# VHH binders against q9y6x5: the designs that were tried, part 473

Target 1, 379 residues: q9y6x5
Amino acid sequence: LPPKLLLVSFDGFRADYLKNYEFPHLQNFIKEGVLVEHVKNVFITKTFPNHYSIVTGLYEESHGIVANSMYDAVTKKHFSDSNDKDPFWWNEAVPIWVTNQLQENRSSAAAMWPGTDVPIHDTISSYFMNYNSSVSFEERLNNITMWLNNSNPPVTFATLYWEEPDASGHKYGPEDKENMSRVLKKIDDLIGDLVQRLKMLGLWENLNVIITSDHGMTQCSQDRLINLDSCIDHSYYTLIDLSPVAAILPKINRTEVYNKLKNCSPHMNVYLKEDIPNRFYYQHNDRIQPIILVADEGWTIVLNESSQKLGDHGYDNSLPSMHPFLAAHGPAFHKGYKHSTINIVDIYPMMCHILGLKPHPNNGTFGHTKCLLVDQWCI
Short names: E, the ipSAE of ESMFold2; O, the ipSAE of OpenDDE; V2, 0.75 times the mean of E and O plus 0.25 times the DockQ between their complexes.

## First folded at step 23 (VHH)

Design lc5 (framework vhh_7uia_1; at its last look DockQ between E and O 0.83; V2 from the best seeds 0.81)
Fold by OpenDDE, look of step 23:
Structure lc5 (fold): chain B 379 residues (1-379), chain A 124 residues (1-124)
Amino acid sequence: as target 1 above (379 residues)
Amino acid sequence: QLQLVETGGGLVKPGGSLRLSCVVSGFTFSSYAMAWVRQAPGKELEWVSSITGSGGSTYYEDSVTGRFTISTDNAKNTLYLQMSSLKPEDTAVYYCARVHYVWHSGRWEPFDHWGQGTQVTVSS
């Protein structure tokens, strides 16, 4: 039987949560598998971009999902959470579930992973759930495991997405120990449910499972606001994305807009597109706007409104607060092995290896994950 | 016709042992994973143990780990659950079930066939 892989994402699971809270189920999962303590995600550290990086192995500039909100100046199209179904946005890359279906006589399944309900390169996941936040984890898990068991051609790659602890992180802030303890306990219980269901179905020993996240969460405050309206008139630009990385489309001369913004706050860096730091790999895409504003950690860019979020993400991807973790279990992985750090784009070539797929050109380094795999040499 | 028949239930004192049997007919036993599920009075169905078709892997719910052993005899088309160190909280009707998803009552269920169950009562 071909190898099978289930990729699970708990949105906004900051890596250091593992150190600061108790996760008996997840720790058991790790004990019997592998852990990468920190995963350096891609800039910007947002949901859609990073989830697509996981499954493509590409930086955002390369796969074309450069934010949760995007605008294409040529086609005049918009991308957002409520408008993400146009293949136009996704077709600049080939995600692994498409590769899985096209390279092999196999099927893919998805429970609400970003992009899985869109035909990409005229290929859609064989099985998928339309995104609906009201659908329980149990129902999502049930569908995924059903597809893993009953499909023909067989489902060899599946994704499962869950919105927590991101939503709660935004609401309470990551430093709210009382509320976040409750939230994270629920997450651990869900992991317990996942493991139990796989055991119940007799899949546990033969199924490779990766549990990871797209980004972390940093504490925000009403005392750390950057009001753009104090620096520039709304008539001079179109706001494509706001915080903590604002995407600015000038309506007047770009230089004039830049000059109005460059000294807006000591807690915000302003970049012309061509001056965006190379380390971000966030420059070479037409969907990146002419000017971007990057707030410092914990600062929120606002208009004439106060932010209601006590936590946020999207900041510099070098910040530990933005980093998720990766845990894995299954026949492809060692048992009881811990690794310090990988890049989020490294997950793709690893998954391709596990599934026996030829990876598309990507920015990942397979060598970074070799120590996780039983069939590889680790020096 | 597919059939699952459980036997071996009864009354036992705490710390005692029972061996449940499930004889299956109407399908190739080794082609399916099998499970034991139990339902206590007033409680929901609870998965207890599973065994893969090959018999190569066995799994247990946490509360029964180390006390229960699931096994198969392919020659006899029989699934077993050896229960030891029984506790009052193990009191339930025990069902054997074939692991295979089926659409039922508007949802996918992981077990497509069940036995009638056998009562296990653990009491002083």
Scores: ipSAE 0.904, ipTM 0.968, lowest interface PAE 0.5, mean pLDDT 96
Fold by ESMFold2, look of step 23:
Structure lc5 (fold): chain B 379 residues (1-379), chain A 124 residues (1-124)
Amino acid sequence: as target 1 above (379 residues)
Amino acid sequence: QLQLVETGGGLVKPGGSLRLSCVVSGFTFSSYAMAWVRQAPGKELEWVSSITGSGGSTYYEDSVTGRFTISTDNAKNTLYLQMSSLKPEDTAVYYCARVHYVWHSGRWEPFDHWGQGTQVTVSS
């Protein structure tokens, strides 16, 4: 029988939530499997880019989903949360579900992972749910387990996406212990429901399950605003994305726009595209604008207005507050093993190995994840 | 065509034992996971235990772990639930069910076929 893998994301699950809150169900999952305590994600630390990096093994500059809001000057196309279905944006990479379902006698299933409802390289996930945030976790799980149990050709790769704790992290901020404790308890109960469902169906021992996330969350405040209108008039640029990494398309001489912005706030770094630090791997794509502004942790870039966000993400990927975790269980994984750190791009080649797929060219390093796997010589 | 028939229920004292049987026909028994599901009076259905079609993996709901044992005999096409250390809270109708999703009443349901059930009553 072919190896099977379920990839689960709880959006915005900061790695240190595991230490600071109680997770009886998730801790039991970890005890019977593996934990990676910190996953170093990709810059910018936003939802669409990092979910695509997980499934492609590529930095954002290489897969082309460089932000949640993008503009392509050649085609004059816009990408946003509400306008994300044009394959043009996604076609610079091949996600793992496409590679998987092109194998003989295999299919892929998806419950709302970013991109799974888009025909990337003319290939959409074999079974999928159109994105709808109103659909309960139970219904998403029920569809995924139905597809894993009943489909012919068999579903060998499945994805499951849930919006929490990201939505609540934005609303309350990660430092609101009372509200976040309630939110995180609900998520732990959902993990318990997932494991119980897999046991009830007889799937538990032969299905590999990865539970991970795309990024963390940091605390924001009305006392930490960077007002662009105080530094530069709107007429000098087009705003492609705002906060915490602003994407600036100059309407006039780029150097003049840069000079007006460079001293705007001590809590913001201003980069010409060619000066973006190499460690970000965030330069070599036309969708990255000529000037980017990178706010310091917890600071919000605004246009002469207040912000209602109490938590945000998108900041420098070296910040521990931006890092998620990864846990895994199944026949491919050791039992009771903890690992300190991997890069988020390392998840893709590991998943390809588990599924017996030839990975496309990518930025991941299989050796970084070898110690998680029972069939690999760790040292 | 397909039939699931439970037997072995009855009245038993706390701490006692019972063995439930479910005889199946009309399908390849080893191709499907099988489950025991129970319903106490006035309560919703509760999953109790499952076994893979190969018989190699068994799973139990927390409250019955260590007390109940699920097994199969492929030669007889029979599913068993050996219950021990029975408690009053184990009182329920016990159903055997085949694990296979079916579209029913506007949703996918994980069990496509059920037996008629057998009553287990645990009382002094």
Scores: ipSAE 0.706, ipTM 0.913, lowest interface PAE 1.5, mean pLDDT 94
ESMFold2 (binder alone), look of step 23: mean pLDDT 81; pTM 0.808

Design lc6 (framework vhh_7uia_1; at its last look DockQ between E and O 0.87; V2 from the best seeds 0.82)
Fold by OpenDDE, look of step 23:
Structure lc6 (fold): chain B 379 residues (1-379), chain A 124 residues (1-124)
Amino acid sequence: as target 1 above (379 residues)
Amino acid sequence: QLQLVETGGGLVKPGGSLRLSCVVSGFTFSSYAMAWVRQAPGKELEWVSSITGTGGSTYYEDSVKGRFTISTDNAKNTLYLQMSSLKPEDTAVYYCARVHYVWHSGRWEPFDHWGQGTQVTVSS
């Protein structure tokens, strides 16, 4: 039988949650598998971009999902959470489930992973759930495991997405110990449910499972706001994305807009597109707007309104608060092994290896994950 | 015709042992994972143990780990559950089930066939 892989994402699971909270089920999962303590995600550290990076191995500038909100000036198209179904946005890369389905007698399944309900390069996941936040984890898990067990051709790659602890992180802030303890307990219980379900079905020893996340969460405050309206009239630009990385489309001369914004706040860096730091790998895409504003950690860019979020993400990807973790279990992985750090783009070539897929050109480094795998030599 | 028939249930004192059997017919036993599921009075169905078709892997609910052993005899087409160190909370009707998803009553269920069940009562 071909190797099988289930990729699970708990949105906004900050890596250091593992150190600050108790996760009996997840820790057991880790004990029987591997842990990467910190995963350096891609800039910007948002949901759609990073989830697509996981499954493509590409930086955002390369796969073309450069934010949760995008605008293409040529086609005049918009991308958002509520408008993400146009293949136009996804077709600049080939995600792993598409690659997987190009193999004979293979199918892919997805429970609400970003992009999985869109035909990409005229290929859609063999099985998928349309995104609906109201659908329980149990139902998502049930569908995924059903497809893993009953499909023909067999599902060899599956994705499972869950919105927590991101939603709660936004609501309570990551520093709210009381509320976040409750939230994270629930997540650990869900992991327990996942493991139990796989055992119940007899899949546990033969299924490779990766549990990871797209980004972390940082504490925000009403005392740390950057009001753009204080710096520039809204008539001079179109706001494509707001916080903590604002995408600015000037309606007047770009230089004029830049000059109005460059000194707006000591807690915000303003970049012309061509001056965006190379380390972000966030420059070479037409969907990146002419000017971007990057708020410092914990600062929120606002207009003439107050932010209701006590936590946020999207900041500099070098910040530990933005980093998720990766845990894995299955025949491809060692048992009881911990690794310090990898890049999020490294996950793709690893998954391709596990599945026996030829990877598309990507920015990942297979060598970074070799120590996780039983079939690889690790010094 | 596919059939699963459980036997071996009964009354036992705490700390005692029972061996449940499930004889299957109408399908190739080794082609499917099998499971034991139990239902206590007033409680929902609870998964107890699973074994892969080849018998290579066995799994247990946490509450029964170390006490229960699932096994198969392919020659006899029989699934077993050896229960030891039984506790009052183990009291339930025990069902053997074939692991295979089936659409039922508007949802996917992980077990497509069940036995009639056998009563296990643990009481002093």
Scores: ipSAE 0.892, ipTM 0.964, lowest interface PAE 0.5, mean pLDDT 96
Fold by ESMFold2, look of step 23:
Structure lc6 (fold): chain B 379 residues (1-379), chain A 124 residues (1-124)
Amino acid sequence: as target 1 above (379 residues)
Amino acid sequence: QLQLVETGGGLVKPGGSLRLSCVVSGFTFSSYAMAWVRQAPGKELEWVSSITGTGGSTYYEDSVKGRFTISTDNAKNTLYLQMSSLKPEDTAVYYCARVHYVWHSGRWEPFDHWGQGTQVTVSS
């Protein structure tokens, strides 16, 4: 049978948490496998875009999930955390679970990875859970392992998503060592439970497991607010997304809106779409609005309201605070190997290689990850 | 028809050894992972050890690692648990079980067939 792969995301797991907190179970997982210390993610550093970049190998402008909140002016459709099921939004790319299950004698399974409960190109994951944040990690894991163990045709690609430490990172901020220590200990215990379950079922020796995340988290403060209403009347624009990257659809002359905003705060960069830095790869999609506002690290854009947000993400993807990690274990991977950095889009061609799939055109570079793999010459 | 039959339990002093056996029938033994699971009086079931159907890989719960050894003899369709350096906390009914999910009582459970169990008592 072809190799099997389980892709696991713990949302909002900042790379330097590994250095600053104790992870006995994750460290044991890494010791027997590989670690990439920093994964440079895609701009904007938000949940839906980065999870889709992992499974498509594409920049946000290319896969079309450009933010957690989007608007399409032609169709008048809205996308949000609570309104994300229309295939229209997802159909600009083909995620790996679709490619996988269209192969002869293969299935895919999913426990709540973004997009897996949507029929993308008329294809939904062969086995999946509808998103519901109240479902425990244990129940998600139980369904995934049941599908890996029992299904015919066999499940060869599976995904598992968990909302922490992102939810707690927003609530406490990454600098709250007392609360984040407690939260991250719980996450490490879940990783221990994952490994034990795979061993109990006899799946461990032949299953490749990737544990990664979509982004990090930075500290916010009531003292670091950017008040848009002090700079521009809200009647001059439609607000598609607010913070830390605001998406602005002008209702009046675009240059007038830009000029009212450009000097609003020294802690915010204001870009016309054509002036967005090329390094963001965030320009060539109609879902990206004519003006974006990019707050400096730790700054929050507000509409003349008090906002006590203690942690956030979405900032410039060059910031170390926005970077997750990647760890992996299984027959495809070396033991005890540490690698400094890859791009998040590199994960897709690596996964395709492991599964024996032909990757769709993508922005990843297989050479960046080949040293992680036992079947590749590294030097 | 599927059958799993455990033997080899008994009374043993701390530091002693026992070997449990589980004879199986009614399925292709090498096609399934097999497990030992124990239950102390008044306690929840606890996974002890698993082995792949081909015998290629073995796994242990942390508290028994280095003391217990799981193995198979495919010619005899028999699963073994060699227990050494036994402690009073190892006292339990030991079950062999086949790893395959089954729907039971509103949940998928990872073991579809169980033996009747064999008592292991570690006491001075």
Scores: ipSAE 0.724, ipTM 0.918, lowest interface PAE 1.4, mean pLDDT 94
ESMFold2 (binder alone), look of step 23: mean pLDDT 81; pTM 0.813

Design lc7 (framework vhh_7uia_1; at its last look DockQ between E and O 0.87; V2 from the best seeds 0.81)
Fold by ESMFold2, look of step 23:
Structure lc7 (fold): chain B 379 residues (1-379), chain A 124 residues (1-124)
Amino acid sequence: as target 1 above (379 residues)
Amino acid sequence: QLQLVETGGGLVKPGGSLRLSCVVSGFTFSSYAMAWVRQAPGKELEWVSSITGSGASTYYEDSVKGRFTISTDNAKNTLYLQMSSLKPEDTAVYYCARVHYVWHSGRWEPFDHWGQGTQVTVSS
């Protein structure tokens, strides 16, 4: 009855990797489908927030996943990479797999997309994998395709998440051509395996597939460190998140903490919450702390120690280095069409349209993606 | 009872042609994608071609594109593989398989039923 959609993320896939490296399999995918060269993501440009923005169409202040590390002062709850399963954090929005799962004669499936192993609004996909980074891409793909092929009621929306090239981008930095070429070649092979599996199963022509990412990656250096302990005693604040956007909860008067930090480095902007630039859409949520520190591109905020990362993300979302791409193939999409840019929040209303779902209130604009779709009048 | 029976294999010279057939019974043929899979001596199983249950879409492994054609005759419940421009590297046992996941050997496998296979040998 309804169209089917597979949403795939390769974490940390910077848009310009497509121009700077060889992707024979991804280029074939694009040739037979559509490409959006730049996706303008949301601030902060971190993994959990941007993956949730894709599936909710909301800015971080609106969906409540405002960082990879969060603190809620009222409930005293903490959120982190290792403590992310409390529905409290996720319940400020309704992700597309919940809306899809609640439709009659449909189900959703998930292979490790952030939030899919949490019962959001008491709803979890009928088929999902608990997050485990040790599970291979092949096993994730095999489970997703098994669920797409065999399930009753049918799976109409599925997600697939992979940790690369983000992990290697952090380790080597995006400017390490030798290592990143090897890493990106492996990712292109995985895309080839994905397409071959879908063809083998007879799913390729009638399944809509979106391949995208949450953010890019910028080069870091031991020459570009901002040492917070040089500017302020750690006893004056609680550190909720560190770099490149630090979240500061003052233990003393907020103005005193601000004054100690405001001249700490010319490569860091210090904002009182009410002074955060409006273009960030990053103010109207209690999980955003009273003071944030925003490092310049390529700068790392540290406490009295060296950084182990050679690449990072989380910076200003206007930076091209923070932007991913989007490619798509399937019956809903044109063939051989290239589009310059969309906002990451635009992906959600487009996906709702493809699936015949009524979108919840969101920050996306369906009109921005109409030219990708065969059933829409472009221009 | 569900059954898949391949025929049409044999010995052929390089550049020659063969047509493989797979007659199916015991299920609604048009409800499942079908595949040809081959195994060369000492090699792993290799997917060759698939066709949707409707017959509307066909897919090929890169090494056989332009040389092999998969098709169906729904009235006869028969799957075909027309092979042309055959090369020595096409030598294998060819299996007809139904696309449906089954639990086997600790994982989900994408083909639940297989034919007995038919030998294709391409040699001078």
Scores: ipSAE 0.686, ipTM 0.907, lowest interface PAE 1.5, mean pLDDT 94
Fold by OpenDDE, look of step 23:
Structure lc7 (fold): chain B 379 residues (1-379), chain A 124 residues (1-124)
Amino acid sequence: as target 1 above (379 residues)
Amino acid sequence: QLQLVETGGGLVKPGGSLRLSCVVSGFTFSSYAMAWVRQAPGKELEWVSSITGSGASTYYEDSVKGRFTISTDNAKNTLYLQMSSLKPEDTAVYYCARVHYVWHSGRWEPFDHWGQGTQVTVSS
């Protein structure tokens, strides 16, 4: 039988949650598998971009999902959470579920992973759920495991997405120990449910499972706001994305807009597109706007309004608060092995290896994950 | 015709042992994972144990780990559940089930066929 892989994402699961809270189910999962303590995600550290990086191995500038909100000046198209179905946005890369279906006589399944309900390069996941936040984890898990068991051609790659602890992180802030303890307990219970379901179905020993996340969460405050309206008139630009990385489309001369913004706050860096730091790998895409504003950790960019979020993400990808973790279990992985750090783009070539797929050109380094795999030599 | 028939249930004292059997017919036993599921009075169905078709892997609910053993005899087309150190909370009707998803009553269920069940009562 071909190897199978289930990729699970708990949105906004900050890596250090593992150190600060108890996760008996997840810890058991880790004990029987592997852990990467910190995963350096891609800039910007947002949901759609990072989830697509996981499954493409590409930086955002390369796969073209450069934010949760995007605008293409040529086609005049918009991308957002509520408008993400146009293949135009996704077709700059080939995600692994497409590769899985095209390279092999196999199927892919997805429970609400970003992009999985869109035909990309005229290929859509063989099985997928339309995104609906009201659908329970149990139902998503049930569908995924059903497809893993009953499909022909067999489902060899599946994705499962869950919105927590991101939503709660936004609501309560990551430093709210009381509320976040409750939230994270629920997540651990869901992991327990996942493991139990796989055991119940007889899949546990033969299925490779990766549990990871797209980004972390940092504490925000009403005392740390950057009001753009204090610096520039809204008539001079179109706001494509707001916080903590604002995408600015000037309506007047770009230089004038830049000059009005460059000293707006000591807690915000303002970049012309060509001056965006190379380490971000966030420059070479037409969907990146002419000016970006990057708030410091914990600062929120606002207009003439107050932010209701007590936590946020999207900040510099070098910040530990933005980093998720990766845990894995299955025949491809060692047992009881811990690794310090990888890049999020490294997950793609690893998954391709596990599935026996030829990876598309990507920014990942297979060597970074070799020590996780039983069939690889690790020094 | 596919059939699953459980036997071996009964009354036992705490700390006692029982061996449940499930004889299957109408399908190739080794082609399917099998499971034991139990239902206590007033409670929902609870998964107890599973075994892969090859018999290579066995799995247990946490509450029964170390006490219950699932096994198969392919020659006899029989699934077993050896229960030891039984507790009052183990009291339930025990069902053997074939692991295979089936559409039922508007949802996917993980077990497509069940036995009639056998009563296990643990009481002093």
Scores: ipSAE 0.900, ipTM 0.967, lowest interface PAE 0.5, mean pLDDT 96
ESMFold2 (binder alone), look of step 23: mean pLDDT 82; pTM 0.816

